VHH binders against q9y6x5. Designs and how they scored, part 311

Target 1, 379 residues: q9y6x5
Amino acid sequence: LPPKLLLVSFDGFRADYLKNYEFPHLQNFIKEGVLVEHVKNVFITKTFPNHYSIVTGLYEESHGIVANSMYDAVTKKHFSDSNDKDPFWWNEAVPIWVTNQLQENRSSAAAMWPGTDVPIHDTISSYFMNYNSSVSFEERLNNITMWLNNSNPPVTFATLYWEEPDASGHKYGPEDKENMSRVLKKIDDLIGDLVQRLKMLGLWENLNVIITSDHGMTQCSQDRLINLDSCIDHSYYTLIDLSPVAAILPKINRTEVYNKLKNCSPHMNVYLKEDIPNRFYYQHNDRIQPIILVADEGWTIVLNESSQKLGDHGYDNSLPSMHPFLAAHGPAFHKGYKHSTINIVDIYPMMCHILGLKPHPNNGTFGHTKCLLVDQWCI
Short names: E, the ipSAE of ESMFold2; O, the ipSAE of OpenDDE; V2, 0.75 times the mean of E and O plus 0.25 times the DockQ between their complexes.

## First folded at step 13 (VHH)

Design Y63 (framework vhh_surovatamig_d1)
Fold by ESMFold2-Fast, scan of step 13:
Structure Y63 (fold): chain B 379 residues (1-379), chain A 125 residues (1-125)
Amino acid sequence: as target 1 above (379 residues)
Amino acid sequence: EVQLVESGGGLVQPGGSLRLSCAASGFTFSDYAMSWVRQAPGKGLEWVATIKQSGSETDYVDSVEGRFTISRDNAKKSLYLQMNSLRAEDTAVYYCAAKYRYWEAFYEPKSYDYRGQGTLVTVSS
């Protein structure tokens, strides 16, 4: 029977939190496993794009989930919180749960990972939960462990998603040590519960577990606002996404819109689509708008109003504040090994290797993760 | 069409109480987290309180914590806000708002999928 893998995401878990707060349960997990201290995510550093990059190994321009709010110029379709179930948006890539079910006679299971409640290439995880933020971590874990133990064909790939510490990071900001300490302690306790549950069910010794995240968090302020209404009138453009990366669809000549925006604030960069820096890998997709604005770290783009967010993400992926970490434990992984940095797109080919799957063409490099694995040389 | 219809606003003296209601139609109410957001005269939208789909988890802006209580009835497709110990600074138009997926903080009032027409709450002597 092929190896089993559980992929767990704690949304918005900034890598630096590991250095600034105590995590006794996570530290015990790492002691007998591996730690990657920084994972360089894809641009833009938002939830849906990066969660899909983890499971496809592709940059956003290649997998098609280019933001949490999108417009496709060719089909005239809109993507939003209440309209994310159209397979059209997800069909530009093949996520690992689909690969797992199509290449091998195996099942996949999902507890609310973005995209897992959508049929992609006419395939949905054999076991899944529809998104509902009210469902506790314990209920998600109970379903995942039940499916890992009681499935035919066997569940060999499972995902589990949790909304914290992202929600609290936005509310308090990452510099609020008192509130963030309480939130992160609760997350560490959930990691303890996860390990305990897997041990009690006899899964721990034979299951590969990856704990990671999609992005970090940076401190925002009412003193760091960019008022877009002071730059350009609403009649000149349609706003597809606002902050910290604004997606602008011009209603008039593109050059006129660009000229109104380009010198409006010293705290944002304004790009015509073809001038977006190559290092972002954020250009070759119809869902990327003709003009994008990229706010500097900690700056919020607003429409003549304040923002209650004290923390945010979506910024330049070269910023350490945007980086999550990756920890892993199980028969595929070394024990007590520390690694400095991988790219978030490298996770997919590593997971395919662990599961014995042939990866679809992707932007990851298996060589970047080989030192984590017991069956590989890391010369 | 999606509709959110607020009621229960009015004039009240400082220290008084009001209960706001919101009736929802045109969408699966139980699939959405629900919030109250407000706009004071001459100010922007401010998030006030959120209740998740099952009603088991609530969150509040610091200035109303302990004074306001958000609740919902999924069978009746209704959202409520019990406002106690009202202050002059609570004067605002209060909007019922719906959000399907957590992608951005509930604390960002413009991130909501649907919003009602509002009900005015005036706190004055």
Scores: ipSAE 0.637, ipTM 0.855, lowest interface PAE 2.2, mean pLDDT 92

Design Y64 (framework vhh_surovatamig_d1)
Fold by ESMFold2-Fast, scan of step 13:
Structure Y64 (fold): chain B 379 residues (1-379), chain A 125 residues (1-125)
Amino acid sequence: as target 1 above (379 residues)
Amino acid sequence: EVQLVESGGGLVQPGGSLRLSCAASGFTFSDYAMSWVRQAPGKGLEWVATIKQSGSETDYEDSVKGRFTISRDNAKKSLYLQMNSLRAEDTAVYYCAAKYRYWEAFYEPKSYDYRGQGTLVTVSS
């Protein structure tokens, strides 16, 4: 009856992994669907910000989840990945599952997508799982497919989040072909399991499925460290976020802190908030700190210590290494169509169109995704 | 309020064994992935081992793989590290550390939500 959509995220799935590794199950999915080779994510290229941009169609300065670690100077509230349940942080936007539940008689389901276990504008996903990294992909999939098939009112929008290949990308770095090959093969097998489960339940031909990610991954090294302690004493500032984008809250005059940092490293840009490049769309929110440090690709900001991370993300969103991909299959999508690039904020208005929802004002452009859809013209 | 209390450290001979314990309080232990991290004299903080919330999956730094075993008891709110075939290079202060989310690597000290005060392990003859 009503259109249904399952949105799947594999955290940290760099777009060019598709060209450098074999994905037989994902390739079969794409053969009868669509592939967008690069998705230009939002700055900063981190998990919470980009997952919220996918479901709101907004830049981070507009939806308010501007980093994985945040501080609000007015309320003195702190946000982190272990302190993310206060609706205050999420209420600057309306995610698609809230719109889905408020327009007509529809339900939403979620397996651990960031924000789905938080009441946003007094609305929480109809069905959801509390975050727990020990819960297998199979268990998450079992719950989602049960909810898609057996719910009243019907679940029309469902989300599924998986932490890999991000965790392994950080551990090994994206250039470790041996270890990344094992990790990516496992993910491809999970995609095969997803398709097989949907076929067995009779959902495959009638369900729209989007497989995407929030960001990519770049190689880091012990030879590419920026030690902040060589430039500024801890007594001059409070650190809100560290690497590769540092959020600095000055304890003294902002200009003095800026002057201590501005020539610290040739591999780091130092910005006063009002001087952050317009192309980042990362300026107009109180949660963005007075001074922002942006490390060059592959450089890690540290506090007089080494880093065991061999891969990282958060860098400039113009970098291809930071870009994920998008693949989709279902009645709304063309078969065998490949598209070069869309913006991550374009996913939201496309999903609203598929579900027949009126989108909230957003930064996406529906025209950018028209060629993916059977009911639209590529003009 | 949140507290992680390590115990079991001490002096041990090369090739010997030692078992570290960590008692957690002030948070819902079963919601957190748990790690052991160490700091050797004159070196930075190094990740050693991680165990997921249910105890279903573990991961190790390469130099300790096959020698160390991380385990947990959610009912007792306790984390353990069984250290076998100890080497002089294992000499360090060992910290119990807690991490709520898994999308970020455990290998970055700033990524930990909580850590204890540490227990000293000295491997020497």
Scores: ipSAE 0.613, ipTM 0.838, lowest interface PAE 2.5, mean pLDDT 92

Design Y65 (framework vhh_surovatamig_d1)
Fold by ESMFold2-Fast, scan of step 13:
Structure Y65 (fold): chain B 379 residues (1-379), chain A 125 residues (1-125)
Amino acid sequence: as target 1 above (379 residues)
Amino acid sequence: EVQLVESGGGLVQPGGSLRLSCAASGFTFSDYAMSWVRQAPGKGLEWVATIKQSGSETEYVDSVKGRFTISRDNAKKSLYLQMNSLRAEDTAVYYCAAKYRYWEAFYEPKSYDYRGQGTLVTVSS
């Protein structure tokens, strides 16, 4: 029987939540599996970019999903939530479910993972659910487990996405211990249900399961606002994305716009595209705008208005508050092993190895994940 | 062609009630989370309330919780806001707004996919 992998994402699950809250079900999963304490995500630390990096092993400048809101200077197309079904935005990379279906005669299944309801290189996940935030975790899990047990060709790669704790992190902020404790307990209960369902269906012993996330969360405040309107008039630029990374398309000379912005706030860095730090791997794509503004952790860029977000993400990927974790269990993984850090782009080549797939060229390093795997030498 | 048409605004005394309606067309209404956002005179946009696609889950800004109720009728492609115990600070233009994906927070009022022309609510004695 071919190896099988279920990849689960809880959006916005900050790594240090594991140390600050109780997770009895997740801790039981980890005791018989592996834990990577920090996953260094890609910049910008946003949902769409990082979910696509997990399944492609590429930095944003290479896979083309460079933000949750984008403008392509060559085609003059705009990307938003309502436009995400245009394959144009997703076709700069080959996600693992496409590779799984094309290299081997195998099926893929998806419950709401970003991109899985879009035909990419003329290939859509064999089984999928159209995105709908009202669909319960239980219904997503029921469909995934049905497809894992009842498919021909067999489903060997499956994905499951859940919107929490990101939604609550934005609403309450990560420092609201009372509300975050309640939300995170519910997530732990969902993990317990996931494990129980897999055991009841006879899937648990032969299925590799990865539980991870795309980014963390940091506390925001009405006392930490950067008012862009105090520095530059709206007539000088088009705003492609706002906060905490603003993407600026100049309507006048680029240097003039840059000069108006460069000393706007001590809590924001202003970069011409060619001056964006190399460590971000965020330069070589037409969807990256001529001027990028990067707010300091916990600061919100606004247009002469208040922000209602008490938590946010998108900040510098070196910040521990932006890091998720990775936990895994199954026949491919050691039991009771803890690892400090991997890069989020390393997940893709590891998953290809587990599934026996040849990875497309990618930015991950397989060596970084070797110590997690039973069939690899790690010393 | 997407249209969101608000109605029901007007002048009301403090402590009074008002019901706003929004008629949607040109998109699959049942696929979108729907929100009310408002703009007070001389201020920026503020998110007020959201209702998810099924209508079973609702969220409110703290200042209106217990006073406002958001609801929807997917068959009629309509969104509603029942406003009770109105205060002078609730004076604003109220916009019906639609959001397809939940991955970006609702709480940034400029992040909505579609927004109507607005209806004015004035609370004064």
Scores: ipSAE 0.483, ipTM 0.782, lowest interface PAE 3.5, mean pLDDT 92

Design Y66 (framework vhh_surovatamig_d1)
Fold by ESMFold2-Fast, scan of step 13:
Order: structure tokens, then C-alpha cells, then sequence
Structure Y66 (fold): chain B 379 residues (1-379), chain A 125 residues (1-125)
């Protein structure tokens, strides 16, 4: 009887793919559930930051995962996706699986959601898989459904992560209709498999399922490159992150570095940390560097070389191309309801409500998601 | 100490074949996706092929599809690239490269966790 929730992410699933491609299984899921057409993600619109915002309800400056590559000015530590196992990087927030285990004496299960193979505040999901991109969606789903049905204390919160369509979006670009159609059809088939598996195991009617993503994808080109080496010599700075948001740590006077960068390209904005627009909520953390460069949509920052990426993300979070969607089904959700937009930080307090958990302080607003829920009045 | 050591490069005529090898040490090879990246004279780094941790999933840049085959032997900690029907445009220094997290940027050759010293492949008549 305790409420159960499965949170599924398909990395890089741009919201408008739903309008441009056929998703028969996802449309059947939505018909008896809810759809949020656009989820406004957090800046930077990258995988690690946005996945952590979904499960903490916090902006990146607050949860501390501010990019996929980071440098902490206080401790002098470096983070990349190859050394993400240090709890130091994740300990500025409390993700929902930790709260679920500590508050309600329930279990959590995880199939490769970012951060779930790291002990955070000395707590790791009761059941988890170490990250391995070779593990099939079916094996991840088999483990999650086994844990949902065969655990004591019961698994009440489970996460499932899949790397597509992000990998193919980078390789082909979102405008390659032939290749993207093939990839997105495979994802829709996986959604069909998910629903069928839950029905066969008797989980479907009593399980809340959220299908969402961390960001979208925009088309890039070899004709839209910003060569940073033409702006400034490498001896003046340390590069912490490159594209499409460059994180610059000056080796000389900050103002001198800024002056070399500020007029170099009409296709990027150059910000001193204190001048980063307030709407980004990307300023108040030691892991945000003294100078940030933000490329215009579809532009790639390079170091005197080409880029093979035909698609990318990380751009301004006001861009519709950066937005994912959210679909949900289950006893907590209305049937056949469509909502226009929520903020990605709003997902966390909604999930806490569904699970009966007291949320940690967060940047989300429960009122933004109440219209999705059967136990709430939105009019 | 992490090491990736490439071998098997050399001079070959157009239409010929070469097999590149990479010997890995100093890290848990089976936990890493492995790639071949190349740099042609006067050009930047180009991603060529990737093989995931288990060896069952492979991916290639379009220009080499059907001609190149990437493979790995996790027990021997070795990566291979079988190169058939070689063209003048395949002339480059070939590097083996390792990446733990696959989520982003295997198409960004500078983003790899580890990269070898390279082996030169020259395709010329």
C-alpha cells in the first residue's frame, strides 16, 4: 500500500520530437495519463546538472553539480564524468532516494541515474547498478521490476536511465530525420516494453510512472564554430569546460582576460561571474568560474579544430530546443490531461508529495504541478 | 600508471589492409568504452570508431563504415582496428582512447579520459 514511483529518463529527448515523429506506445501512455509539453530545465542544459536538479529540486548553483566538467576553487579538486565517484561533488544536496530511505524506512532502487552509484551523505540506494553503457535497457528494466516486486523494506522509489536519444542526437543532429526516426522508434518500442512488463507483473495499476528527460538538442554545423584560440592565448587561462558554455579560470588579471574575450565573436556572450544573468540562477557556487562564455544556439566553441558533433545542448535554458517533456501515468495522476510548461525543479516537490515525503528546502513550486495530480485542486 | 600503446601502423597501398592494436594497462580496461581517433596531416582530431565495454556494440564514422572493424579482448586488455579497402584520405596518426562515461562527447576526441601516443598509417601509391 505505500505509494510507489518509477522515474524514467531518456537522455536528450527534445520536447518537439513528440510533434515531428510517431510515438504510438508513448501516446497510449499519455492518453491515460498526463503530458507536460515543455519542461524548462536549469542552466547549464547538460546531463549531470539537470538529472541532479530533477531529484533535488535545486538550481545548479545550489546543488553543486554545475557542469559535466568542474573545478572547485576552494578545495582545488577537478571533476569530470570519469571521476564522478567522489561524494564531495554530490554532497551539497540531498537527492530524493536518500530522503526516501531515511525519512520513511523504505528502499530505493536505481538503474544508472546520475549520482546513484555514489554514496551521498553516507547513503546509497538500497539496490543499484554501477554505470555501464553496455547494459541493455531490458536488463535495467528487469532489475528495477524485480526490486519493485521482491524487496523488504519495499522499494517505493526507483529510477531508470537510458543514454538515447542523446548519443544519436550528438552524432546525427536533431534535423537528420532518417536517423532520428529510427532511433526514436526504438525508444518508443522500449516504452512499449516497459508498460507491457509492468502489466505482466501486476505493477501497472498501482505504480506511478514518470517518463521525462534532462534536456533537448539543437543542430550544430562546421559553419558555426567559435575558435577560442583566435581570441586569447592558452597561457592566459585554464580551461575548465569548453562548449557550448566555456568556463574560464584566469592565470593573469581577470579584467585582462575578459577584455581579450568580450568582443572576439558576435556569436557568444562573455560574462564576469557577477554579471551572469540572474534568470540563469548560475552564480552562487565556488565551482562556477570567474568568466563564463555562452555560445549562441547551434554554435560550438573550439580550440583551433573542427567538431564532429552535429547536435549539442548546454545552451540558454529559455530556448525551446533545450526543453524536454514530462509524461506520467498512475494512481496519483489525472487521465488525459495536458499541461503546457513546468520548471524542471518543480518535479522534486511533486515526487515528494506522491511518496508522502517531506521535501528538503528546494527551488521548486508545488503549485506548478498540482493540476497533474488527482488529490489536488488546480482551479 | 595508465598506458595505452598503439602498434600496427605503416605504409600501405590504396585498397590494402592494416590491423592496428592497442595494449592497455594501469586501469580497469573492461569498465571503459574504447575508441579509435585519428589526426590527418594538417587537420584536427577526428573520431573514427567506438566499442562499448562488453564489445557487443560498435559505432563508426560514416566514411569508414563497412571498411573498418573495431574489436576488443577484455581478458588481454587489448583494442583492435581492422582496416580494409584503405583510401588516401585514411592517412593519419591513429590513437586509441578510453572513456568511462559514455553519456556525452565520444564524438569530441579531446574529451577522452586516456589517449595513447599514436601510430602512423600512410596510404599512398
Amino acid sequence: as target 1 above (379 residues)
Amino acid sequence: EVQLVESGGGLVQPGGSLRLSCAASGFTFRDYAMSWVRQAPGKGLEWVATIKQSGSETDYVDSVKGRFTISRDNAKKSLYLQMNSLRAEDTAVYYCAAKYRYWEAFYEPKSYDYRGQGTLVTVSS
Scores: ipSAE 0.631, ipTM 0.849, lowest interface PAE 2.3, mean pLDDT 92

Design Y7 (framework vhh_surovatamig_d1; at its last look DockQ between E and O 0.66; V2 from the best seeds 0.00; counts 0 for: pae E 3.5 > 2)
Fold by ESMFold2, look of step 14:
Structure Y7 (fold): chain B 379 residues (1-379), chain A 125 residues (1-125)
Amino acid sequence: as target 1 above (379 residues)
Amino acid sequence: EVQLVESGGGLVQPGGSLRLSCAASGFTFSDYAMSWVRQAPGKGLEWVATIKQSGSEKDYVDSVKGRFTISRDNAKKSLYLQMNSLRAEDTAVYYCAAKYRYWEAFYEPRSYDYRGQGTLVTVSS
């Protein structure tokens, strides 16, 4: 009856992992569906912002989730890992699960996608799991498939989030072939389990499935540290976020803070808010601080401390290392089609089309994804 | 209102054992992944171990694998670190730390939502 869509994210899945590692199950999924080899994500290339961009079709400045750590100077509110449930932070946009479940005879389900356990515009996902990183992929999948098969009104849009390969990518770095091969093999097995479960439950032929990610991962090193404390005393500013995009709220004259920072490292760009490059679409929101510092790829900003991370993300969104992929299968999608690139904001209007939803104003371009869809003329 | 109170530190000879405890209050303990972080004299913070919310998933820095065991009791809102085969390089202040999300590595010192005041462990003959 109504078209159904499952949106799956494996956090931190760098696009070129597909070329550099073996994925028999994911490659079978792709062979019977579509692949977008590179998805150009939004700046900054962090988890909360990019997951919200996927489901709103908006740049970070427009949806208001501008980083994983934020401060709003007007309300003096602080967003953090433990304070992510205040709807204030999320209410500058309407994510697709809200629009979906406000339709007659439709529900939305969620297994830990960022924001799905928050009542955004007084609306929380119809079925959801509270975030808990110890819940296995199998349990998340079991809940999602139970809800897809057994809910009234029917679940027509579902999300499924998994923390890997991001966590292991930070720990080992993307260049650690031995450890990342083991991690990515496990993820491929989870994709195999996903497909098999959908087949066993009779969902596979009529459910549209998107497998994607929010960002990639780049290699870090103890040889590539930028020590912020060597350039400026911490008493001159409030640090809102540190690396690889630092968010600096001056406590003294802004120009004085800028001048202390501008020569700190040749591997870091220092921007006054009004000078942030237009291509970032990262300027017009009160939550973007007056000064940002953008480290070069693979460089880590630290406060006179070592870093144990061997991989990181958050860098310039033009970098191929920051780009995820998108694969999709289902009745809406062609079979055996490969596409080179889309923008991450393009996913939202495509999903709205598949579900028959009227998209909110957004930054995506439906035309960029037409070639993926069987009901569209590809030019 | 949030409190993390470490105990069980002290002076121990190399090869000895200690058990650290951390009592938590003022937040929903079972919602948080828990970690031990240490700081040797004159050194930066070092992540030691993490245990996820259910208590079944654990991770350790390589230097302590096989010697240290992290555990939690959600009913008692308590975190533990059993430290065996202690070495001089394990000398540090040990902090109990809480983190709500495991979406980025626990390895950044600034990533924790809460951190206790620490308990000193000295390994010396």
Scores: ipSAE 0.470, ipTM 0.794, lowest interface PAE 3.5, mean pLDDT 92
Fold by ESMFold2-Fast, scan of step 13:
Structure Y7 (fold): chain B 379 residues (1-379), chain A 125 residues (1-125)
Amino acid sequence: as target 1 above (379 residues)
Amino acid sequence: EVQLVESGGGLVQPGGSLRLSCAASGFTFSDYAMSWVRQAPGKGLEWVATIKQSGSEKDYVDSVKGRFTISRDNAKKSLYLQMNSLRAEDTAVYYCAAKYRYWEAFYEPRSYDYRGQGTLVTVSS
């Protein structure tokens, strides 16, 4: 009878898609559960950083996954191979599956959630799938449900990751209603399949299910490019990450590089590390580079080239276009409750509460999610 | 060491066909999504086609749909691009590229874990 939780992420599911398209299966899920209309993610609004924030409750500067491409100034290590299994990158935080396995002597299961194929603090998810984007949603779901129903010690925390609608959002852009309608209908059908599978296996009534995402998507254009090569020669710096947040490692004096970049474009903010706005919580980590460039919404930073992306993310986390949603159903959650906004770091302490785990120190506020939970007093 | 070695480039007339090959070594080929990216003279890099790890999922840039076919042979650790009905605008250096994890769009050439040295395709009379 221990509480069980399945955490599902659809990469790049922008919150306002729920208002602009029909989701019959997701709406049935919400009718008997809860909906948070906007989740304010962490900066930068990218896949690896935000997926790790969901499961640690920490800002990127605290958990150490500060971008999809990283350089650590202290150790001189580079994180640019997407198959990098070095625990070094992930060890600045303790994700919930590690706490679940160590604190309660329970098992965790994972279908491709970022970090679950890496031993973190010498602990890897009890059951996991090696990353492979060709593996169908159905096969990921089949493995997760098998492990939830047939494990010893019991699987009490499970994660499921799916790459859509992010891939299609990049290809078509979020304003392509015809193509996005097709993609989002397919996702809604996958949600229907998930619910049906859980019901058929007798898991539905006793399982807490959270459906969320790491970020949204905004429309890009060939008319909104920032050519970095027009302002600075590549010999002056090493590029650690490019767009829409560029991470610049100077090869010469930092002030000289900053002066060449600061007037490069009216659609890009240039920050010395110590001048990065406090509201980003993106400053106190050796993996954050000496100069950070932040493009305005819908603008793409390029190196004397065009961009084929019609949609992108990574932008300022105050932008509603960067926000995902959160829907949940299960014995821990109210039925038919709608909430406006939470922070993405608030998900971690809520999940710890549901599982009966003691959370590690984190940046979330449990009070923000209390109204979602049946065992909590809500105003 | 990781290597991607492209071959099959050359001079062809408009309307002609060409088959590019890429031989991979130094990594588990079947674990990587594979792409072809190209660079025309005086232009930036352009994504052309992607094939997922199993070989069943394929995607193409609109300008080559119906003309180009991407395929792979995991046992031979090889990637192919069959190019039919070639046009002058297909003239470019073609690169083989490998990506393990979806974390950046395939249209971002700098997001690839590995890229080969390229093979030149020239379409002219």
Scores: ipSAE 0.783, ipTM 0.903, lowest interface PAE 1.3, mean pLDDT 93
Fold by OpenDDE, look of step 14:
Structure Y7 (fold): chain B 379 residues (1-379), chain A 125 residues (1-125)
Amino acid sequence: as target 1 above (379 residues)
Amino acid sequence: EVQLVESGGGLVQPGGSLRLSCAASGFTFSDYAMSWVRQAPGKGLEWVATIKQSGSEKDYVDSVKGRFTISRDNAKKSLYLQMNSLRAEDTAVYYCAAKYRYWEAFYEPRSYDYRGQGTLVTVSS
């Protein structure tokens, strides 16, 4: 039987939550599998970009999903979390479910994972759910496990996405111990449900399962705001994306716009596109705007309006607060092994290896995950 | 064409009540979470309340909890805000707003997909 893999994402699950809160079900999952304590994600540390990096192994400049909100100056098209269905935005890369499905006697399934309800390279998952935030985790889980168990050709790769603890993190902030404890307990319970469901269906021993996230969460405050209106008039630019990384499309001379913004706040770095730090791998794409503003950790860029978020993400990907975790269980993985760090793009070649797929060119390093796998040598 | 049309605003005394309505058209109303946001004179835009697609989940800014009730009728493509025990600080233009995907957008006024022209609520003695 071909190997099977289920990739699960809990949006905005900050890595250090594992140290600060109790997760009986997740800890049991880890005990019987492996844990990567910190996953360095890609810049910008947002949902669409990082989820696509997980399944492509590419930095944002390479796969073309460079933000949750994008603008293409040539086609005049806009991308947003409510306008993501145009294959134009996704076709600069090939996600793993497409690669998998194009193999003989294999199919893919997806429940709400970004990009899975869009035909990419004229291919859409054999089984998928259109995104709907109101659909319960249970329903998503039921569909995924049904497809994994009963499909022909067999589903060998599946994705499952859930919006928490990200939504709650935005609302309460990650430092709200009382509210976040409740939220994280629910997440752990959902993991318990997942494991129980797999056991009940006889899938647990043969299915490889990865539980991960796209980014963390940092604490924000009404006292840490950067008001762009204090620095530049709205008539001088178009705002493509706002916080914590603003994408600026100048309506006047770029240099003039830059000069108006460069000293706007000591808590914000302003970059011309060509001067974006190399470590971000966020330069070589036409969808990246001529000027980007990067707020310091915990600072929020605003216009002449209020922001009521107490937590946010999208900051420098070197910040620990932006890092998710990765846990895994199944025939491909060791038991009771913990690893310190990997890059989020490393997940793709690992998944390809597990599934026996030839990976597309990617930025991941398979060597970084060898110690997690039973069939690999580890020093 | 997407339209959100607010109504029900007006002048009311402190302690009074108003019921705002929003009529939606041009999009699949039942697929969107709906919110009320407001802008007081000289202030920035502020999130007030959100109701998810099914209508069973609601959220409010702390200052209006216990006083305001958000509701929706998907069949009529309508959003409502029952405002009780109104205060002077509730004076604002109230906007109906729609969002498709992420919860975090509820707390960021500019992240809404659609927003109406607003209806003025004035609370004054």
Scores: ipSAE 0.523, ipTM 0.803, lowest interface PAE 1.3, mean pLDDT 95
ESMFold2 (binder alone), look of step 14: mean pLDDT 84; pTM 0.855

